# VHH binders against LysM domain-containing GPI-anchored protein 2 (LYM2): the designs that were tried, part 41

Target 1, 295 residues: LysM domain-containing GPI-anchored protein 2 (LYM2), of Arabidopsis thaliana (Mouse-ear cress) (o23006)
Amino acid sequence: QMTGNFNCSGSTSTCQSLVGYSSKNATTLRNIQTLFAVKNLRSILGANNLPLNTSRDQRVNPNQVVRVPIHCSCSNGTGVSNRDIEYTIKKDDILSFVATEIFGGLVTYEKISEVNKIPDPNKIEIGQKFWIPLPCSCDKLNGEDVVHYAHVVKLGSSLGEIAAQFGTDNTTLAQLNGIIGDSQLLADKPLDVPLKACSSSVRKDSLDAPLLLSNNSYVFTANNCVKCTCDALKNWTLSCQSSSEIKPSNWQTCPPFSQCDGALLNASCRQPRDCVYAGYSNQTIFTTASPACPD
Below, E stands for the ipSAE of ESMFold2; O stands for the ipSAE of OpenDDE; V2 stands for 0.75 times the mean of E and O plus 0.25 times the DockQ between their complexes.

## First folded at step 17 (VHH; framework vhh_7zox_3)

Design j7 (from m4 with D31E; at its last look DockQ between E and O 0.89; V2 from the best seeds 0.00; counts 0 for: pae E 2.1 > 2)
Fold by ESMFold2, look of step 17:
Structure j7 (fold): chain B 295 residues (1-295), chain A 119 residues (1-119)
Amino acid sequence: as target 1 above (295 residues)
Amino acid sequence: DVQLVESGGGLVQPGGSLRLSCVASGFTFSEYWMGWVRQAPGKGLEWVSDIYRGGSTDYADSVKGRFAISRDNAKNTLYLQMNRLKPEDTAVYYCAKANDEHVSPYDYAGQGTQVTVSS
C-alpha cells in the first residue's frame, strides 16, 4: 500500500505545506505559478532560494523539481490542499493525463474524481473546473514543527537515498508514511518527507505562526515588510530583517522593526542578545530579545 | 489600510445559536478567500472555516454540521452561523483574510468577538 499517508490530525489543522513539482517537458516558472494558483511568483522563488529578480519565463528543464508552497487543510485525519487550486479542462484532456502529466504525479485521477464527484472520468468536457487535492500535512514530528514536503518518488529510489537527499533518516520516513521498507515505495507516487525547519522567535499569536522555513529558502512575511531566511549553516536559526523591496500588502507603510526595550537587551545576562522578529499584528511588528537568558 | 470588524458574539446556553458578522474594508473583498479562526483562553489559534472566492466552503472537523460560513460580496461581509453550541466553542472568534504570499493561510485578522457558551 505505498503512498504517503499524509496524516493530518494534530492540533494544527491549516498550514503552509510544500510539494515537489516536475514535468517531462520543459516549462517555465510562469506556467508552474499558473498551474498551482500561486498569486505572487516570489513565493515559488523563496521556496527554491532563487533571486527575487528571476524572470517568470525562466526555463525549467524536463524532470527538474520545483518546490511549490500550498495551503493545507486537515480533515478526517488527512491533509489535502485547499480549494484554491483548480484546473480547467482543455481540449483532449483526460483525468489520468491531468494527474500524471500535468500535475507531475502529485495527485491521482481517482482522487480528483472522488473529491469532485465526477460520475465518469472518461466523459469530461472542455471548460469544466476541478479542485486538485494535493497531499499535505500540518502535523508535528516528535513534538517539533517540520515542513511536510510531498516528494514524488523516482523509479529505483530507496528510503535511504531519499533520507540522505532531504536530511532525515530511513526509520523516520518509513514510520511517518506507514511503510516498513523500500519494497513499499511506489515510483511516481508522493511520499511525505519531513524537512527540518529553522527555529524562530515568532509568537504563537502571530498570523504567521508557526513560521516554518526549510534550509535554503526565504519568505516575505508581515505584509511584505520582513524577509526571513533559513540557513542550516547559521545553526538552523531563522534570520529575519526588515525589507523595503516589496510594497506592503495590507499597510500603507511598514511599521518600525527595531522595537526592543533597552532594559531587556541590557539585562545582566551572561550572553549578548539581539532584538529579533517575533511576528506581527494588524498594526505593528513584534520583536523580542534572543537568545533567552539562562535562568 | 485593511480593517476587519467582527460582531455578533455573546453569552448563550449550550444548544443555542449565534450569528457572527465581519465587515471588511481597505481591500477588494471579492478577490480573497476568507476564514474564521478562534482562540480559547490559554490556547493557540484554531482554524474554524474557510470560504473560497467561488463559494465553496471547508470546515474543521470539530464544527462540521453545526457551523455554516457564508459571504455577501456586495456588502463586503463575512458570516458564521453557529448552531448547537457547546461549552468547547467558547472562544474569541476572528475573521481572517487570505494571504497572497503563501507564508501562512492568513495575513490579516480582526479584533475578534467573544463567544461564551455556559449555563
Scores: ipSAE 0.562, ipTM 0.798, lowest interface PAE 2.1, mean pLDDT 87
Fold by OpenDDE, look of step 17:
Structure j7 (fold): chain B 295 residues (1-295), chain A 119 residues (1-119)
Amino acid sequence: as target 1 above (295 residues)
Amino acid sequence: DVQLVESGGGLVQPGGSLRLSCVASGFTFSEYWMGWVRQAPGKGLEWVSDIYRGGSTDYADSVKGRFAISRDNAKNTLYLQMNRLKPEDTAVYYCAKANDEHVSPYDYAGQGTQVTVSS
């Protein structure tokens, strides 16, 4: 595995992924939003399960990790963030500094140089814009949906510790990252950490497919007409509800949920199944019967 | 309301070419990166290509070297030049608008245009 690259060979060419950003200096959610080209703050808020009324000016302490969602594209077996994330060179910037300090080690200056075809990484000019290729993946793990999270490895950490922190195991981490063990774990480099995702009934032909949420996160989908949350305590099932918390995008008004496809009554269930969100297209929000029987 | 209207699809022989167009309205076209996705029979949506605000482009491996995405911001139009078409390219092709939310790459797509590659 190439340094700084996540494997992405799976069935999905594009998806959403997460990166763990940590700054050595105090910063704000606004600054992070700008740095990673996140259009709406609520995307960051959702990824960190923060209230919608959280201020953009909220202080982020040094070394505090903020999860930042990114758009992931897979090509040639590797996943990288799309070209939305760009950094404009400032006075006295050094590309290595940009990589290690500004972007918290999520990327290397070599990778930045490579993807931007920079002839000499030491000869950059103020005002130049460079694509920042953050590592990501859209692959399933052992056939299961996961959200790939780029974790910057701390010096002195172990696979076991990291695995415990994120609810996986050291063997899985090692395999996913193509390393044999702790001896090959590199500090200050991104590690691909698979986060378990809530099960979803979203159709394959939906624009938000696959809809992958990790534990203790929320997103607005269907043009902000639907709020989905993931809670492990709720059987790792995605909970999606009609929402009016934010203004709809692309639509003037939120369409009603369609009638559930299929029979809500199942012979295997004692009571009718719930109607759950199944995605959307055009001006239609789809629903389907829950695969699970109500308690 | 946002509208995306695709055109240019049709029936072509293997090795043939098509040029798809998508006319956008209801939003500031130039402020969004745009993409093409396709859906083959019995399959889910497959990413084809993206074009960003700055004009940079990206392609799925399956179409790289054969397809070319472009845009005309003055005309609010997205294009997809498809060359050396293969039967496996048969699908409904959709023009798609980038999502402002990080839930999915796109939040809106057109009605689609059918592309059929067959001898």
Scores: ipSAE 0.813, ipTM 0.905, lowest interface PAE 0.6, mean pLDDT 93
ESMFold2 (binder alone), look of step 17: mean pLDDT 84; pTM 0.858

## First folded at step 18 (VHH; framework vhh_7zox_3)

Design f1 (from j2 with Y106F; at its last look DockQ between E and O 0.88; V2 from the best seeds 0.78)
Fold by OpenDDE, look of step 18:
Structure f1 (fold): chain B 295 residues (1-295), chain A 119 residues (1-119)
Amino acid sequence: as target 1 above (295 residues)
Amino acid sequence: DVQLVESGGGLVQPGGSLRLSCVASGFTFSDYWMGWVRQAPGKGLEWVSDIYRGGSTDYADSVKGRFAISRDNAKNTLYLQMNRLKPEDTAVYYCAKANDEWVSPFDYAGQGTQVTVSS
């Protein structure tokens, strides 16, 4: 297994993933957006639980980590970012510099060279565009949905420290990354960190399935007609609400939520179950009965 | 309104070929990468293939070497050439538009076209 590769062997071939980007130099959200080909800044804002009115020109300090959402695709047991993330070679660029400095160690020049079939990494030309294969995964962890987060390991850090930081454990991290312990932990390399995701009632036939959202984040789905939030304090349950905060995409107007599919009344519940977001298709927003009894 | 209209599906024998087409409207086709997803009976949506703005392509492992995605920006049309079809390729195939938001790769799909591979 190549250094920096994340395993992606599960049943889901495409999914959402996150990378932790840090720049040695001061930058802006705009620059980060451009670098990672994030079409809508809201995606970055949501991943970092920032207000929607956050400026694109907001300064990002050196070494400040910004979570950047990426689309993950699985191929041959490995997950990589979709090919929409490309970097155009600039004057005086060195591929190793692009990997380590521009992309903050989230990828290696070797991997870039490999996926782009670059004959000589030292013979790159200005204007060349290269796919940046960021590491990601769509695998479940012990049968549970997680958001895979590429964490660039800091020098001197330990699995224990990282595990504590992200709410997992050493064993899980070690296993997920195919390492036996701290002795194999490499600094300035991406580590696959599983972030717990909020439970979702999104149908498998929905375009936004699986809807993976980690704690303290939000996303807009159903063509921006639905805002979903994940809060651990709310029992790790995805909260999706109709939203008019942003203009709908693809639709002129947001359709109403459909009537709940299935019985809301459950004899085991004191009150009828709530209707929750269950995905969307074409011009329909689906709902279903919540699996949990209301308080 | 965004519209994606698939065509070209049908019944074929194993080993046969089909060519799917998708005509897009309501958005600037060339500004988006596009893809195909499929839904087999009793299963969820499965990613099949992507084609990006620059023309690069990607495929699910299950279809690599057999399927070819292409696009004609002048015609706002997406294609999927499917060769050496297998029974397991039986599904409704949907043309899909890339999502501008980070929640899914695609945010809109057509009504789909049925592909049935059976002896």
Scores: ipSAE 0.797, ipTM 0.903, lowest interface PAE 0.7, mean pLDDT 93
Fold by ESMFold2, look of step 18:
Structure f1 (fold): chain B 295 residues (1-295), chain A 119 residues (1-119)
Amino acid sequence: as target 1 above (295 residues)
Amino acid sequence: DVQLVESGGGLVQPGGSLRLSCVASGFTFSDYWMGWVRQAPGKGLEWVSDIYRGGSTDYADSVKGRFAISRDNAKNTLYLQMNRLKPEDTAVYYCAKANDEWVSPFDYAGQGTQVTVSS
């Protein structure tokens, strides 16, 4: 059954996830950034593979989908966006309108009411602030890391159409969402879509671990000192390079990448190994040899 | 520069308590949600708890009911009260600042304070 909740019961309890946002009315990237509490517009730009110089006031057409990254927290078997995303009630708002029209059907008014412990959803007042519990997940799929994407199902869609659009298959979508087939696919409700992630050499003790990017996206990490991109044409391998495009976020200057051990790079596996980004800590940007040697 | 300075770690017996502190500087503390992460020897980082700008909190299931996160915005200080400590809580505990970028929940952590729970 499509409940609008995503399963999140694995060992990972926090992660970065994506939602697909659209509105029936024209809007701007600035309004979307504010609605989802995204600190820097470039987070939305990277998730949509848009140039860094894209204006905050760029028009988003009616029904145009914008991918919005969110922080996901998992508890008691389900994932929801963390409490950083909140909405302030405006004149004439009702919760059902907020859920369907303001947030594009990504949440239900029942879920908003539940997580905010609203005694009577018909008795809300201008200026009240409510946490918006967007659906998300941090679960692996068949042992592999994926980027969970909340896709609001359009009327007349099929699992086959959605699977083809996002590079997965009908059986996987049905299983992940606890449904049997198209007869249980509900229009205007979010579907958990597992996007393939580029492979990464980031160490598990790095603040950006696991670094999960889907195809045609980029991100700045290591205090804006490293830009990483995901491109299916590069064998789904995360490409990370030093960057001076953005001022360091918490550091005064960007440190150099550490040097890989030459002996590690010379291991006679198959092809020569490259020295690649492996995460960061303190004032140190780590590297490692990649790919791992096969058995 | 951003700085996070943790303190209050130490050696305790199982069932004991510790209170960790973290003094922040170099950013507007009240504008950021904050958290604690920990690292046991040989393991990766494990999320422990978050506290948001409005004062709401979240906890990892493994510490829920035993740990309490709090903040004092006037003092730029984050706290973690740790009760009923278990040997599996042994780790270096890091105070962490919310990321302005989406790549990860936190983008800066202090040097950490060691907590050792041993009979």
Scores: ipSAE 0.691, ipTM 0.870, lowest interface PAE 1.2, mean pLDDT 89
ESMFold2 (binder alone), look of step 18: mean pLDDT 81; pTM 0.837

Design f2 (from k7 with Y106F; at its last look DockQ between E and O 0.92; V2 from the best seeds 0.77)
Fold by OpenDDE, look of step 18:
Structure f2 (fold): chain B 295 residues (1-295), chain A 119 residues (1-119)
Amino acid sequence: as target 1 above (295 residues)
Amino acid sequence: DVQLVESGGGLVQPGGSLRLSCVASGFTFSDYWMGWVRQAPGKGLEWVSDIYSGGSTDYADSVKGRFAISRDNAKNTLYLQMNRLKPEDTAVYYCAKANDEWVSPFDYAGQGTQVTVSS
């Protein structure tokens, strides 16, 4: 297994993942958005639980970590970002510099060279576009949904510290990354960190399945008609509500939530279950009874 | 309104070929990467292939070497050439538009076209 590769078994071929981007130099959310080919800034805002009115020109300080959402695809047991993330070589660029400095160590020049079939990584030309294969995964952890987060390891860090920071344990981290312990932890390399995700009732046939959202984040789904939030304080349950905060995409108007089945709402609970978001189709937003009985 | 209309599905024998088409409207087709997803009976949506605005392509492992995705931007049409079809390829195939939001790769899909591979 190549250094920096995240395992992806392929049970889920595509999903959302996160990378922790840190620049040595000051930058802006706009620049980050462009660098990672994020179509809408609010995707980054949601990943970082920032208000929607956050400026694109907001300064990001050196070494400040910004969570960047990426689309993940699994192939041959490895997860990589979609091919929509490309970097255009600029004057005086060195591929190693692109990997370590421009992309903050989230990828290696070797990996870039490999996936782009670059014959000589030292012979790159201005204007060349290269796919940037960021590490990601769609694997469940012990049967539970997680959001895989690529954390660039800081020098002097330990698995224990990282685990504590992200609410996991060192054993899990070690296993997930195929390392024995701290002795094999490499600085300035991405580490696969599983972030606990809120439970979701999204159907498997929904376009937004699986809907993976980590703590203290939000997303717009169902063509921006639904806003979902994940808060650990709310029992790690995804909260999805109709939203008019942004203009709907693909639809002229947001369709109403479908009606929940009354039989399902009253089944096996003293009180009717909540009607929760269950995904969407071309013209319908689905709902289902919450799996949990209300208190 | 965005519309994606798939066609080209049908019944074929194992080893056979089909070519799916998808006509897009309601958005600037050339600005979006597109893809195909499929849903087999009793299963969820499975990603099949992507084609990006720059023309690069990607495939699920299960279809690599057998399927070819392409696009004609002038015609707002997406294609999927499916060769050496297998029974396990039986599914409803959907043309899908890339999502501008992070939440999912695709945000809109067509009505789908049935592909059945059976002896």
Scores: ipSAE 0.775, ipTM 0.897, lowest interface PAE 0.7, mean pLDDT 93
Fold by ESMFold2, look of step 18:
Structure f2 (fold): chain B 295 residues (1-295), chain A 119 residues (1-119)
Amino acid sequence: as target 1 above (295 residues)
Amino acid sequence: DVQLVESGGGLVQPGGSLRLSCVASGFTFSDYWMGWVRQAPGKGLEWVSDIYSGGSTDYADSVKGRFAISRDNAKNTLYLQMNRLKPEDTAVYYCAKANDEWVSPFDYAGQGTQVTVSS
């Protein structure tokens, strides 16, 4: 059982989400990458604002939290990670150990058993592969996009401490998770924490829409041709620039940015505007004038 | 460069069926999970279905039970069998390749094939 329900019933059915992973034992970024099926280490680096040249063998101390990005899918009113996160059963594993010790309490053995239709969770075989259904959500909060973060609650935590840590407030956390106060927090279980996302001008028809980044994170998009950074000190506005730091994926070379859609200065808008990243297609990187003119 | 070429779209009456296909090149097809996304007129992209390298599948609630995704790794080809089509299924359907980055599930899509469901 977990504290939050991770409700996921809004209009957005897939999104990017985060989980907070820790282990009782020392580990490495490589091991975390493998455990969560993260294709490129830089996805973890960006989610934790680590330098691009960080070694995959960098030590992660016991109980140190690493943010792990996941793809979220919503079905029947709840969100779970998509099916690319699997665990192969090893000698002496039982599902409760896998849930609590290997996955750091981010999932329950009941949920693993349910989604994999395991007839008897006490009789599993070495080599079986099970989908690990990490909790997540794509719902907006008060009409705004947020990055839902699955936070495993430490024993003795309060909503106030968690709210302060993540830049939200007691009431918001309680309402989002369907609880009234601290007595309903479940230690060692996930809580749905809404991280504020930087605003962006990415088109709804772009493959990277919605592009959601929380404070102190970065991501490569548009086939590695664009680096986007979220910094609260820049008025929570996503900063995206062309990049040559990483070899393009899927493209031979990075295409040029399109001409900026819209006027950069318009008397009817009464605002100076910049040419900003607006998403991409299979051959084009789009830009637009931002902020948008109000109707 | 990566290439994804969709085909099999067309005009069909409600209740009808279509089978879409997508031929992939420029990457190791069997290493990537694949999917279909669609764009209805005037709308953004909507996820339809995924198929993973191990053969497991997932579907949007709106198509579950009516659509079936499959792949043939020897032919580098992705398929979508669409049954009991409804007017709301009218869209351009795009074959999509899984992203190596977490920013989005897919990082490349073809030019699409039009599916129109009307009487």
Scores: ipSAE 0.661, ipTM 0.854, lowest interface PAE 1.4, mean pLDDT 88
ESMFold2 (binder alone), look of step 18: mean pLDDT 81; pTM 0.827

Design f3 (from y3 with G98A; at its last look DockQ between E and O 0.90; V2 from the best seeds 0.72)
Fold by ESMFold2, look of step 18:
Structure f3 (fold): chain B 295 residues (1-295), chain A 119 residues (1-119)
Amino acid sequence: as target 1 above (295 residues)
Amino acid sequence: DVQLVESGGGLVQPGGSLRLSCVASGFTFSDYWMGWVRQAPGKGLEWVSDIYSGGSTDYADSVKGRFAISRDNAKNTLYLQMNRLKPEDTAVYYCAKASDEWVSPFDYAGQGTQVTVSS
């Protein structure tokens, strides 16, 4: 059983979400990338604010937590990872071992059995491939976007400690997970932790909308032509700049940023405005003036 | 370059059906899960459906039971069968390629095909 249900019933039905993975055994970033079917290691590097040149074979210590980004889908009031995360049954595997030891307690064997419609969870065959339904959510919190983080609770943790660790508060955390206090926390099970997201000027019609980054992470967007970073010390405002660090995907070369409308930049407002990243089309990287003027 | 070319849209009465097609080129189609997103007038993009390389599918709650996504990897083609269409299904429908980065589920979409459901 999980502490929270990872409710996912809002208007946003897909999103990027985050899980905290750890193993009782030493492992590598390469093994974690493979386990979670992450296409490019840089996705894990960015979620953990690691340099792009970090080795795939860098050691991950026992019980060290690595944040792994996942694609989340919401259906029937709950969120689970997309079907792109699957596990191939090996010799001597049982579903409970896969859930607790291989996937670090992020899922239960009951949930794996349910979503894969396994008739007998005790009778699985080597080579079978099962979708691993990691918990996630795309719901807003009090009308604002957050990054939902599946945190596996350590024995002896309190809501207060978890809230402090992740920049939220005890009441919010308890209400989000439908619990009253620490006695309802389930050790070694996921808790839904809402990470504050940097504000973004990305248009709602951009493929990277909503562009949700939590503190101390980066991402490449606009076909790898734009690098965005979230830093609480920069007033929780997403910082996006053109980048040539990664070869473009889908494009032969990176298009230039569009120029901001001079009339919008010159409009008299009570505060100065900057030209910031606003998303992309298949042909153009767009900008807009930010912040918006009050009426 | 990557290309996604949608077709099959049009004007249809409520309760009617349409079948959308999307021909893909410029990437290894079978390596990517694919999806449909749509944009109603004045709105942002709304996810409709995914289909994965292994053939499994997911749907937004608003279209479950009415829409069916499929793919033909030999023809590099993605399909969306839309049944029991409602006026609220009126939108431009975009074929979309799974992202190479985690920032979004899709990183490329075609020019779209208009679906109009008019009572």
Scores: ipSAE 0.639, ipTM 0.844, lowest interface PAE 1.6, mean pLDDT 88
Fold by OpenDDE, look of step 18:
Structure f3 (fold): chain B 295 residues (1-295), chain A 119 residues (1-119)
Amino acid sequence: as target 1 above (295 residues)
Amino acid sequence: DVQLVESGGGLVQPGGSLRLSCVASGFTFSDYWMGWVRQAPGKGLEWVSDIYSGGSTDYADSVKGRFAISRDNAKNTLYLQMNRLKPEDTAVYYCAKASDEWVSPFDYAGQGTQVTVSS
């Protein structure tokens, strides 16, 4: 396995993942949005649990980490960001610089060269567009849903420290990344960090399946008609509510939530189960009974 | 309103070919990358292929070398040429529009077209 590649078994061929972007220079959310081809700023805002009214021109300080959502595709056992992330070569750009500085070490120039079939990485031209293959994964961890987060390892850090920071353990990190221990931990390289995801009742046939959301984040789904939040303090259960905070996409108006099956709501619980978001298709928002009985 | 209308599905024998079409409306087709997803009986949605605004394409491993995605922006039409079809390709195929949101690569899909591969 090449350094920087995240394993993706392919059980889920596509999903959402996160990368931790840090720039050596001051930048803005707008610039980050553009760099990673994020169509809607609120995707970045949600990933970082920032208010919706956050300015695109908000300054991002040097070395400040911003979580950037990416679309992940699994191919040949490896997860890579979709081909929608492209970089146009500018004057005086060097491919290694693009990899290490512009994309903050989330990718190597070798990988860029490989996926773009660049004959000579030193012979790039202004205006050339290259696919940026960011590392990601859609794999479950021990049967549990996780959001894979590409963490660029800081010099002097340890697996233990990183694990503690992100709420996992060093053994898990080591295994996930195919390394034995700290001796094989490489600085300025991306590390696959599994972030625990909130449980979801989203159906497998939903367009937003799997709906993976890590702690302290939010997303708009169902064409912006539903806002989902993940909070560890709420038993790691995805909370999805009808939302009018933003204009619906693709739909003129938000359809109502479908009615939950009454039989399901009353089954095996002292009190009726909650009706929860279960995904959407075309013009329908699905609901289902919560798997948990109310207290 | 966004509309995606698939066509071209049908019954074919193993090894056969089909060409799916999807006509898009209600959005600027050329600005979005598009894709195909499929749902086999008893299974969830499976990604099949993407074509990006710049024309680059991507495929699921299961269809690489057999399927070809293309688009005609002037006609707002997405295509999927399916060759060397296998029984395991049996599914409802959906045309899908790329999402502007993080939550999903696609945010809208058509009604689907049935593809059945059987001897």
Scores: ipSAE 0.695, ipTM 0.862, lowest interface PAE 0.8, mean pLDDT 93
ESMFold2 (binder alone), look of step 18: mean pLDDT 82; pTM 0.831

